Miniprotein binders against E3 ubiquitin-protein ligase makorin (MKRN). Designs and how they scored, part 6

Target 1, 323 residues: E3 ubiquitin-protein ligase makorin (MKRN), of Arabidopsis thaliana (Mouse-ear cress) (q6ids6)
Amino acid sequence: MSDRILCKFFVHGSCLKGENCEFSHDSKDPPNNVCTFYQKRICLYGSRCRYDHVRAASNLPLSSDSESLDRSISTTPSRHLQQQGDNNDGDKSSNVYCIHPREYPICSFAAAGDCPRGNQCPHMHGDLCNTCGKKCLHPFRPEEREEHTKECEKKQKHIEALKQSQDIECSVCLDRILSKATPGERKFGLLTECDHPFCIQCIRNWRSSAPVSGMDVNSTLRACPICRKLSYFVVPSVVWYSSPEEKKEIIDIYKAKLRSIDCKHFNFGNGNCPFGASCFYKHAYSDGHLEEVVLRHLGSQEGETVITDSIRLSEFLGGLQIF

## First folded at step 7 (miniprotein)

Design m57A (from b0 with E57A)
Fold by ESMFold2-Fast, scan of step 7:
Structure m57A (fold): chain B 323 residues (1-323), chain A 81 residues (1-81)
Amino acid sequence: as target 1 above (323 residues)
Amino acid sequence: SKVTIVVTVEGDPEELKRIARSLRFLARKLGLKVEVRIETDGKTITVRVEGSPEEVAWFRMLLEILAKKYGAEVTVEEIES
């Protein structure tokens, strides 16, 4: 209109349009190549945009002006089979399409809940997550949006579970478990076979207590201090449960964690595990194959009822009298 | 047979109050005949437990865990009833 704008690509010796270029190839002309799409927060070219990503003067207390940190790198490692194909034929032309919008990083401050730059931020703000209220949903990465939504709902459920668990007292010391002095003490020790609440310290102290004269040490120490039901593992949890389904989820998460760790008692098939089929640890042979779980029928001495249970092969064979 | 033990727990007065509260709760919850008395010196609890040998041994384990947690000293005397 009034003044010609210096061609940014000509300055770097990469303009292919020559004398047909719409921008000036005269070094006297001003290099005012402001991107209007970036000013309106809709630029789809990021760090590869040929126009300068400039914002109006910042209204923020610490910065005089916001510098564009246009990064071509994604912060999340890609494991998907999706490939970007838009980088093959356009690199030498003065075309307006530089990079797929999917590769733009979103503002980390807005994604964390509060951007000090607000509407004047030079970076793209994500869409609002209704669960956490943060602008953390990338407009062009639907798989990341879905993953965030699932994790965010899970975190909200956890917060509700923490609130629900605040008044639960240990059956041994009677302290409110989540009100204990140190974070390490603010944990429940769940037993699989009963619903009696214990703080992790009290139930572990029971499990590690001295043998009692005239009592079976293993069955006594593995029993609930209140109801005597046997549970081989103490499951640590920062929340209590309000349903059998919630309890199962807590236990299954812990089992999955221990399932990746080789059982010291099983010792790759060379030892015997006292927990057998109930063991949470990994029972694998030296070749990496898992111990086979065997189903068997058990007879009851009272009422002649037959009980069907699943056992591990090592537990079954260890019970045989070899004579 | 029925047995009775008398347990003396010595320690800090505030910790002993916690131990006494827990022992009274556990006695009620387990349905055991237990008397828990804080002595006039405030530094000693006397616990009388009556029941089967197994019941008495079970309660004694809980008592010893509580005493150890709160740094109290335990002395046990068995009396036949």
Scores: ipSAE 0.675, ipTM 0.915, lowest interface PAE 0.9, mean pLDDT 72

Design m57D (from b0 with E57D)
Fold by ESMFold2-Fast, scan of step 7:
Structure m57D (fold): chain B 323 residues (1-323), chain A 81 residues (1-81)
Amino acid sequence: as target 1 above (323 residues)
Amino acid sequence: SKVTIVVTVEGDPEELKRIARSLRFLARKLGLKVEVRIETDGKTITVRVEGSPEEVDWFRMLLEILAKKYGAEVTVEEIES
């Protein structure tokens, strides 16, 4: 019954909080109710949802002193007269702020999707975003319009992908993957070399299983349970793909995200990471120094040692689960 | 060279139905001759798997991960033909 807002990171396949996420991981919940101009924030209403250049400028000490200094000069533009401050005896001598239209704030209510004052609103309404249906595009700030439009289209594309992924079943347990009981289980485990769908739990359990006597451990555990094609790592994802390009994007996003996050097992040098040099997470000491990486070495004809960029995770500690 | 194994899976009746459905699907996808029978007690499944030793071992690994997921106990008997 609560108005719970869909997690943007979950929608983009990059939420790392799992069950501890503050936002909804249910694709049926609505996306964020407010698209703001300066910051994407989940705020229902309020002018404070955006940076107010006019209000920030009014805090500068030039306002009162400048008017006093120009008092002996009868110049036509009084910089600080308010249009509403027309206190004159039948003479309209109130001035308006002479600011560039780019500095005018847009109506926060219209930007949230619905302004109760409608077309009679005294505040500037933004232009309609065709993707989110909100009047959140500033008429005089093309850079912010472009940024919003790009982000809004990307978000909608991923929401559509999430909806299209709802009926995909795990090839092992046959559960609809995104309908599983716990949020931690509502993830696909992608294999790089084939397109057979698996829930993260089933493919991880396969990777960590003990092969029977006579099977090659290295080839068996890295093979797809259905087609036997070898894939060296499992990529968790909250959405499935409809093209090779989408699949590559999912894989690349996962790799990039993990490299920006400090490894909890390494714990800035105070712990031990079972994945070592093959870990996708960041291994940094408290001073920012990166852990010394031990890589595989190949001999060259001239005696130079050529290193490979990585050690295969599925080979590390013989049967340890890969992420 | 064909071998046959008989696997007994014991567990909760509702979980066993899920296991049976998955095993039948996997047998079809892997092209294996598999018979899945739910016994009259509703708490036991008997699975007969026929194929090459490697195919049977592969299917057994899949059965084991399904059983572990649903908290079921597995007993395997191999019959060489």
Scores: ipSAE 0.673, ipTM 0.913, lowest interface PAE 0.9, mean pLDDT 70

Design m57Q (from b0 with E57Q)
Fold by ESMFold2-Fast, scan of step 7:
Structure m57Q (fold): chain B 323 residues (1-323), chain A 81 residues (1-81)
Amino acid sequence: as target 1 above (323 residues)
Amino acid sequence: SKVTIVVTVEGDPEELKRIARSLRFLARKLGLKVEVRIETDGKTITVRVEGSPEEVQWFRMLLEILAKKYGAEVTVEEIES
């Protein structure tokens, strides 16, 4: 169905319902389904909620605005003025100080894309987000608008990447990777030094295979099955890339995650990591100091020093493919 | 020097068709002389691989990964070295 809302958990590769999901797993369907319970601060699902949590209020402490409060005007004895205004309410201050547009909630139907009441709606309609096409931007909360815009652009970029990745086949099993039966199987295994596509299972199986006698384990199993370029890490991704810049973003995000985890092979300096300087995991000693990266140089015939291998060069480039 | 191996893969007919398709694709991509034949019983494929010892073992590793993925049994014989 073309009128269905895109599953946000499917977009992140974490939907547990698979075929039984009430929301669309077609990346062409619209991604915006606003949670009305979150806007009312009564959503029980928290981060597990299937609907988009659009903020109805900022975390700004309005109680700290004691100097901006027109209390000095409201302390004027209004009793005599109000008694005369009873005949024709001249309100010239009575409620102005208490009414701030920032506090008005936006219409959840308009924020979800279509309000049945249209121009006759009594609720405030948000401004149009050009990225998602929904009226979800609060006119008087610029910090929320900025946050939505950044997240919405990121989400839309990811959805577009999913659409462009749909027809990519694994070079080993030839299955369309994103069409596999389970969410765990709908992942690419990226190699840093080449652009040959593999599903995560096939490239991990290659890496864990037993090479025959006479083959170097490191150069065989850490090489691409197709082009033989060495890549020490397999980067799992739910999307493929269309540019070197997109590839770098995927690798950098994964590398940042692994840098927070202590390397089991390095074992706080008591072990030997086979990946050395190319390892994505944290190489820290027991005292918390990070392992010093030392690059080997050799003299050229012109007397200049040259970095000995492309794996060491990849550290300066953050794991980008080099020529 | 050139070596030749013959690999017999036995399994489910539909899974063997998938294995055969993948092996033919990989042979073309790697520039290897490979013959892939689905036997008349539909339950066996015969793969003949010719090349250097390293090239042949590289292709064999890919074949074994595919066979394991689809639950097929692999038997390898070296004919010529």
Scores: ipSAE 0.662, ipTM 0.914, lowest interface PAE 1.0, mean pLDDT 72

Design m57S (from b0 with E57S)
Fold by ESMFold2-Fast, scan of step 7:
Structure m57S (fold): chain B 323 residues (1-323), chain A 81 residues (1-81)
Amino acid sequence: as target 1 above (323 residues)
Amino acid sequence: SKVTIVVTVEGDPEELKRIARSLRFLARKLGLKVEVRIETDGKTITVRVEGSPEEVSWFRMLLEILAKKYGAEVTVEEIES
């Protein structure tokens, strides 16, 4: 009680409940507690669940096959094969004989953070995940360890990015972008060629505005309102970046999304796209074949400077210029 | 050549304070000579912008976007050619 859990959907900018949400919309609050319903295989929310879905000891098939035999293998040695008692060998050999270590369940309480039984727990405690601080890594399942580590690192990076993004203000309206009233407003609009922060609405409003008389409409609306650098696309993001590498990741994810959508300007080869090789949308002909990108070399005798540019095949062949 | 415009922005007092704050920040950030005054009625701000025609037009676009966002009415008067 009184401890608030960070809303999973707020973290992704998709929470529809706003102020009525049962979970915290303050990035300073702790992220997800472990979903006990998922550990019992009864979580009905799937990817919409607000708690962490962590694999538990109870998810192993042995716990579902037979109650008396499974319990004997897991907790009661007296149901094990008597041959080990006759041999006077260590009890460890009976566990190896009956169940491979890979099949041994990890403690669900330790996987959730802490185990109330501590050293006296009959279940195997997982290894510590340095990212989430939970003993959820199975010592004998390297594939599951690697999968958890990758997912956990991505989740933690996103939460850290969200925390670092909380105080970023829009350069136009000066509002803290992630503190705006609606989920639709709590997004950044990234420009590819500069690092000036804008909320998605202000930069889209700039790009949709009518330039004042005497201004070049084509270049003005594609320019950054602050530094005037040209960026053809506004990239929506629920987090800001702290490095060029993080910015590239955000842009690349958006590019991948738009590559599945047919470009309206290219119009299946029947139109001309003003963005050419810089276009994020799919340039596909009516038969489904993608437009080819041609690399163009330009050189200068002064200083032997070589300029390399990429052009679309349609620009090279369909242009009114002769090479 | 330098031009001067005087822009009158009318609207809700709380929204006008937000507009004035943003305009002062943008003027400083863009290095433009801009005076932003909230009138004594609290329902009007007067913005004086001096610069090249291109600089003044650029700032005017930002002002109009802010005014539209906050539901304010804009009236522009050119003072100097």
Scores: ipSAE 0.669, ipTM 0.915, lowest interface PAE 0.9, mean pLDDT 73

Design m60E (from b0 with R60E)
Fold by ESMFold2-Fast, scan of step 7:
Structure m60E (fold): chain B 323 residues (1-323), chain A 81 residues (1-81)
Amino acid sequence: as target 1 above (323 residues)
Amino acid sequence: SKVTIVVTVEGDPEELKRIARSLRFLARKLGLKVEVRIETDGKTITVRVEGSPEEVEWFEMLLEILAKKYGAEVTVEEIES
């Protein structure tokens, strides 16, 4: 039995710690559930919390058009409906008013799957989530129920994809990709234009191979080793796909991830990136201005080769002065 | 025109078995006429590849990346019919 907890961010393909992550990146390990700190409203991690937040409340001060100009005190909807007796003179240390049902915490044991106290539990049990099979849906917080249902379906779909991916073999080395010895080797290298599976090492080795005399490097090294379809991107992934829609989602997530990260080689315009237009990282100057890049097609002079070169637009235009 | 090459791959017996399996699979997938023999010493495989110059060169590149991955040494001999 595994005592390790499956990394929440790894399941969503967004863990940035890789092999240094303190949680498991093995699909066979159980996922963690229910943040007890969030249930007590003391969780400081927010969306970065590795445990599930089952009672989410918007902290938005949100004022709508209906709230803007009335400047009248609305006391009617804030009143608890109860008999008002001689308790007017009693400002006691204990409140007479009941806590609103929305504020009740759900039972952490029931939300995690099984409550040992059953029907005699003093805490409110959540409603059953059909996707995860846990009683984690708060009866009085419909927005949290919808959010959990959507998140849970995505999470279960991803866990299912991880399980489905276990038997997929690299088309070159024939190893089961997710069963390789080193964690760094347990990744697929997706090609955008075909569906042939490769482990990340084999497809990178193909791409980094020296050009063979008489062959065009672009058509040889960027082509699929099996079908020869050209793909400019090799997308690392810990899961394979079962549909074109799933494939597109994997690719889009990877592109979005890299576009949000400043390129260290470009260094806000103070350095030179060797990858130029092929770089997936963000090329931004210190003021937030993005580097513009254009592709240029160069004809051969005397030889057989035709070169496609990337030209930085700022370099092409020379100096630019903005008023 | 049609060309034939003979490639000798030398390495660890266990790694060579993996290379041979992969080469046979790739030959079938690519529709190429390839013969892969594991020699009696268990330390050498002999690969005979027949096809167009482009087909042979493509397969040779695949063989090279497999050999490099498993730490095997490759020697190519060209044979014209």
Scores: ipSAE 0.644, ipTM 0.906, lowest interface PAE 1.1, mean pLDDT 71

Design m60K (from b0 with R60K)
Fold by ESMFold2-Fast, scan of step 7:
Parts: sequence; C-alpha cells; structure tokens
Structure m60K (fold): chain B 323 residues (1-323), chain A 81 residues (1-81)
Amino acid sequence: as target 1 above (323 residues)
Amino acid sequence: SKVTIVVTVEGDPEELKRIARSLRFLARKLGLKVEVRIETDGKTITVRVEGSPEEVEWFKMLLEILAKKYGAEVTVEEIES
C-alpha cells in the first residue's frame, strides 16, 4: 500500500510544477509530517521544528548534537550570538522545506511482516512485495524496489527448487540426497548427458573407482553408472531440476565458476585439452588472452536442419571432431 | 562367454540391509540376473551375479563402491557355467 503525500507548496498556493508535481495536489491526501533531518541527526531546530521528530527502528543512535542544540537554546547568551549569525536565517528554513518523502525511512516492523501500530504508525510503511508478502518496498525509491524484487524472486525460486528436490534419491545408495547427515553430503552430482540422480559422494566414488583390466578406464568412469551415457564433468548442485532449462541454468552457473580456473590440460597453450569446446575450465595462453572459439554450421541427419556448433580454434585448425 | 560370480559381503547388520536394498534396485534397473540373500546371522550377504564378463564386472564395481561406503568387506569367488 503506497501513501500519497500532499504537496507542501500546493497547500501554500506556491507550487509551480502543476500536473508534473511528484506530490499530491489532492487536499484529501495526508501530509507527511515526519522530520527526515531529525532521523539523519542534522535537524538544527529541535523543539521549533514543524515536522515530527520520530526515530525509525533502524536509525543511528541519538547523538549529542541534538542535545547540544537543546542546551544551546536554553543558554540565551551563547545561542543569541549563534542564532543572530549573519548568514544563517534563510539557510536553515530553506533546508527544512526541501525534504522529500524519498528521504523517509520505511518502518522496519512493517518490512519484517507486521507492524503492531498498523495505520496509526508514525513511520512510512512500504508497499507489498508480492513475492515475499512483506511491506518492504519503498514508495519513492524505484532503484531499491527493483533490486529487492530481483533478489526476492531469486530467493523464492531457490526455496521452491529445494522443496521440489527433497524426495530425490541417489540411484546408487538410494538415500534421499537432501536428507543426508552432513551439509557437505547434501549435494547432487549432475551428469550433463543424462537425468539419473546421484549424490555427489557416489558419483565421485564411481569416477575414482579402479575398473578391471580390459575395460577402458576413461570411457567406463565417465559413463553414467545406470545408462552408460558419457559426461565429462560432474556438476555439483544443492538443488535438482524439473526442466531442461533449469538443468542448463545449473550447469551454466558452474561453468562460469570454472571459467576463472586455468585448465591443466590446456597448460597455457603448451598442452592439448581432450575436452576442447566442452571443457569448463579456462583456456588462456601465458599472456592471458583466451583461446578463440569458432562457430560452425552442422547439417542435421534429420534433413535440412542446420545446427550451429561452437568449437575451439585449435580443434578447427587441427581437424579434431567435436563429440 | 557367460560367467557367474558369488560375492560375500560382511559388515554391520544395518549397513548390510542398506547395501542389499541398493543392490536389488540396481540389478532390476540394469536388467541383470542377480540374487541377493541376507544370511541368517545378519552379518553376511551373499550375492550371485550371472551375465557377460563385462556386465558382471560393471555390477561388481557398483557393489564395491557400496561396500566401501558402508565399511563392508568383499570376497569374490568365480563359478564357470
């Protein structure tokens, strides 16, 4: 719920902005009487201030500045000299008139869920966030509203993904993965090429196992234990997915993290990475420039469908196949 | 060629129940001919696996991972036929 604030200049018949005024020119809307200078501890008027001196719940502690001002007012010789200062009469009154509602802090109790004072609260209540259900959106700070909305949506999406992931069992040990004893064990190990769920420990143990003589170590250990589809990387995740798009997002986030780490196989251009364009690690030369990725058009065996594949420049020049 | 192995897994009774459950699930999912029996002492399971050499070794790798995870001891004997 947004409170429309009455234009102070309109009330005095002095507003020059007309229809372009940011504040209400409807006399039915209430004036905001909260002194923002007091909340920022810069109000020099003390008891003479025409706005209400109310502390916000999240305000800084009251300083000795306002106490000093109140004492200086009670000491007539000292305050008389300072009040009669040549340059001070117009400056102080101008500052009090120039505050905007955007400077008012929102009520922290309403922002946390419920304010015990309701509509009688002297603090500004924020607008309702439809995602979290709290009155935490400042009516006059659009940048903060946008930032909260984006972060709140991300948080709610993650909470929902955690809920949807609760019953997923590891295909090897059959434990519900998110119910394991330690937080380190409550992780999925995603394979890029199939949707069989594994806890991170079981898939890591599979990758680290010693296959018998006569089996191809690399192909066996990179294969899914269940369907045998080859996946080069195991992607750790605290949530599972319900769509291919969600899976891609999880994989892309992990790829972005690994892109900051130099690939040991590429070895700054002195080695050859067997994963090529599929490698999640950073392929950078010793001077810091990145290996170039080349796009190619691939004709589908399904007919006239053209697929665009990305390959590393070294693969393109070396005649290596993308797999 | 076709091979049969008999695997004896020894360990804690509660951990062996978990191993047996997982092995039965994996056998069904992989379409392998596997018999899993918990012995009357509750401290031993006997696993009979029948198939191609590759199928048997694949299942044996899964069994060894489960046994290692739960601290169980594995003994394998091979039977031809």
Scores: ipSAE 0.652, ipTM 0.909, lowest interface PAE 0.9, mean pLDDT 72

Design m60M (from b0 with R60M)
Fold by ESMFold2-Fast, scan of step 7:
Structure m60M (fold): chain B 323 residues (1-323), chain A 81 residues (1-81)
Amino acid sequence: as target 1 above (323 residues)
Amino acid sequence: SKVTIVVTVEGDPEELKRIARSLRFLARKLGLKVEVRIETDGKTITVRVEGSPEEVEWFMMLLEILAKKYGAEVTVEEIES
């Protein structure tokens, strides 16, 4: 059942369905299952598919001779004739009419984790992926093995980060952050200069709060509620970190994503962005030319001139996007 | 150099328990002398905060954020220096 398979989009922080998602948002459930539709080349979801796209099927040969060979191969285990793809004992005529080993389908059940037929299965079982524990690696397709290994390691790293993040509570409201009701609330707000955890809502509310009399407005708005260390950016994240390197990666990924998106308020030079140089989005003209950054220049009432910077997006919104 | 403020927070009983828990935690983390009492009606908590003016004002900002989050009403009852 689909609801017992971990949502691929939830793992990447991209699921828009939240608690109404047909797949599991519990990090304890298995991360992915093999997409049968993709194996038949009829999957309509493409890169948005929640199942793993493992290619195991190939079209049946049209030759009458190759039809009997394909049938023979599909009914006999790969070990029976083609286990190694090499006959060793000097067979220099190893069946010129056989399907290339690269085209042999791997067992979709074994690729999904468990084959009910075990060693008696007539289909070739893939090699074990040590990261996901599934027999999904095709022995004769090295490029697919490499791609799976890289993708699987990234997914498993993120799943592990989600599991490690489950018990982290917001320092203000004390709720377990990843257990909140809505997907918008199941986010951390990271501060760059300290490691105090906050849910995105509490740290945003702190950043937008009016300080009481006697407080420095600028320092109060950007200070951590707990330790008072100044952090100009609040970075939203669906996972917490266990090392400074992981923290830096989270922050850099957030900044990079926003810089790839055209600012709709700037509108290719035809609009006005209220955030100017502090905007995290891309300010590009229609020809791809980037907006020139200019410092704001103010004249004092006494006739002296003061130069000020543009307002920072993080100072206005708590480090989150408006667009 | 020390100020004492007494505040009442009125709201839903379950939300007030959450507010009280958070305020006690924050008091401990900030090293402030804070007394949080849930009144017998279950609909009001009384908060007594003692510290420097800056410390008390910082704590009050956090209290106001929690009250707003849980739909509770904050009333300042007494200030004594």
Scores: ipSAE 0.656, ipTM 0.910, lowest interface PAE 1.0, mean pLDDT 72

Design m60Q (from b0 with R60Q)
Fold by ESMFold2-Fast, scan of step 7:
Structure m60Q (fold): chain B 323 residues (1-323), chain A 81 residues (1-81)
Amino acid sequence: as target 1 above (323 residues)
Amino acid sequence: SKVTIVVTVEGDPEELKRIARSLRFLARKLGLKVEVRIETDGKTITVRVEGSPEEVEWFQMLLEILAKKYGAEVTVEEIES
């Protein structure tokens, strides 16, 4: 029996630990558990935490919630040098401390999906999130509502993507990719320029294969084995996509991760990167500033389609070689 | 111009069935004229590939990757028209 918790980052397609992850990368395992460190206010991971950050409103005493908060409020009243009895009478003129509803915590049980107390619950219940079905939207914190809605929709889309990806077969070996024997093998290798599915091993083996006599190595090894469209990078992914937007998101997340790693070929400006503007790695000079990217306009025949493409200055200048 | 090769793939019977399945699928997807036969001994596949030199070399690369993945031995012979 599996009692493992589904990895939060794996669900978002962003977990870099792979098989070394302590949490489950199986979409069948439960997706969320409450972070006890956040409830104790000692969680240092913030949005990167693998557990759900839920405020423990239900741990506050019913009859002392507002009284405890009132006692915790540090007020620095300006005291007059001379205090008379009349100043004390001002306290009776409705100069009371009012806590805005925005400051009330929502019920953690309702936020987790079901509150056993229902309408009789002494804590404020959040509004229903139509995406996750939980009463987790604070009525008086619009920023938190918007943030939850965006993250919740992303999370549900990735869970659905995992489920929809289960039957995808590699175009070379015909194995169901997510059903392969080892966790390291349960990854897709995405090509940017086509939608043919490959397991990471098959597409890497194609790219590392020895050239056969009579073929152009550059066009052969970087071309799709099926359609021959050229793609410079193989993007590893634990999910497949059902739309161009989902594909772009997978690629962009991977690009963002590689942009933190210095390109070996560029070598701080001392080398020449064969991938140029298509390179996912960081092209930074030794002083830390990034190589400049320029836009160029590419016209199709008859001028009906104008393509705007980004290129790096070093690639642009290298392309203008004079014999 | 048209060329023909005959490739002999030797290996484990269960792995050869996987290789044959993949080769037949790839031949169909690439629109290539390929005959894949598992010999009666179950330990040998004979693959006949016919097409342009470029088409034949492309398919041979895929075949060699599959054979290497499944630990099979590949022998290639070109035949005259």
Scores: ipSAE 0.634, ipTM 0.901, lowest interface PAE 1.0, mean pLDDT 72

Design m60Y (from b0 with R60Y)
Fold by ESMFold2-Fast, scan of step 7:
Structure m60Y (fold): chain B 323 residues (1-323), chain A 81 residues (1-81)
Amino acid sequence: as target 1 above (323 residues)
Amino acid sequence: SKVTIVVTVEGDPEELKRIARSLRFLARKLGLKVEVRIETDGKTITVRVEGSPEEVEWFYMLLEILAKKYGAEVTVEEIES
């Protein structure tokens, strides 16, 4: 029943205001509305702004008059009527006829969801985005339309994933993970090799626990607490998954983040990484070249060959007997 | 060979209920013979775990993680091998 806007930072698990946040921390509430300040280039919050930064118009060269005059006069008289409002509202300029439709600003009220003037509005209304339900798509900027559509679909997919993740409990502490008290606690720790859900705290505590009585650290602490399947990395996520494809996307995003960081165990080729080809960190030599990974072919039933796992080139060469 | 341990967990009554619920769930999931009793004082849980040395150690590690999370104190009372 509250007409509240979903907190952008809560969605990403990074909101520090908690209960005192001006925006909603209920995933059922709608996401960001359009930032009218950004459209006028006066938004001071930049990436910290909780509203959508949508461009409605841009001005090209200060002296683009001569070529535009000929095109404007002969093609769209009705566009001139609307452009008159944009160019001369409160300013008596002779440049009433010198702008391409691509440069017309869209109505900021329509772009935000509703315009009180409706069909009588002197400003150009954007086309309806079927994903967010707002008239925010500029009729004459196909690149911006495509960019908005991709980002809007991504936002809605993420919000749907948050809704579907609300009831998921940690297999160790049995708390609903997304209902925990602090943002740092409202994260899943995904294992690559199984689908048992854990909150980030419980799985990290498991991984950092010291086994007693000579248990192998690699087999004990890297195994799932429930099924014992070995996964080398814990993948933090603010959402759970409903398909193998969604799981792969979450893991791949995290891998991409870690692949920019040099592996301490590999140590530029001077050390040995126990995770080998499964390592998420960057295996680069001192000259900047990446360690090569080779795919291995194995026999299957009926004598057919299949590709199984990728292996390090050093492992592959070491396995070959040289005469 | 079978090993049996008896462990007591002392803490806040509300947190101990959460620990007991989690331990019973984990025992079922791992297929282990575990008895979890909340004592009449409401401030102590007695946990009896029977299995192989590896199974008992695995379950004890999970118990320690839960106890630490909820600020409870763990004491191993008996070990029977």
Scores: ipSAE 0.661, ipTM 0.918, lowest interface PAE 1.0, mean pLDDT 72

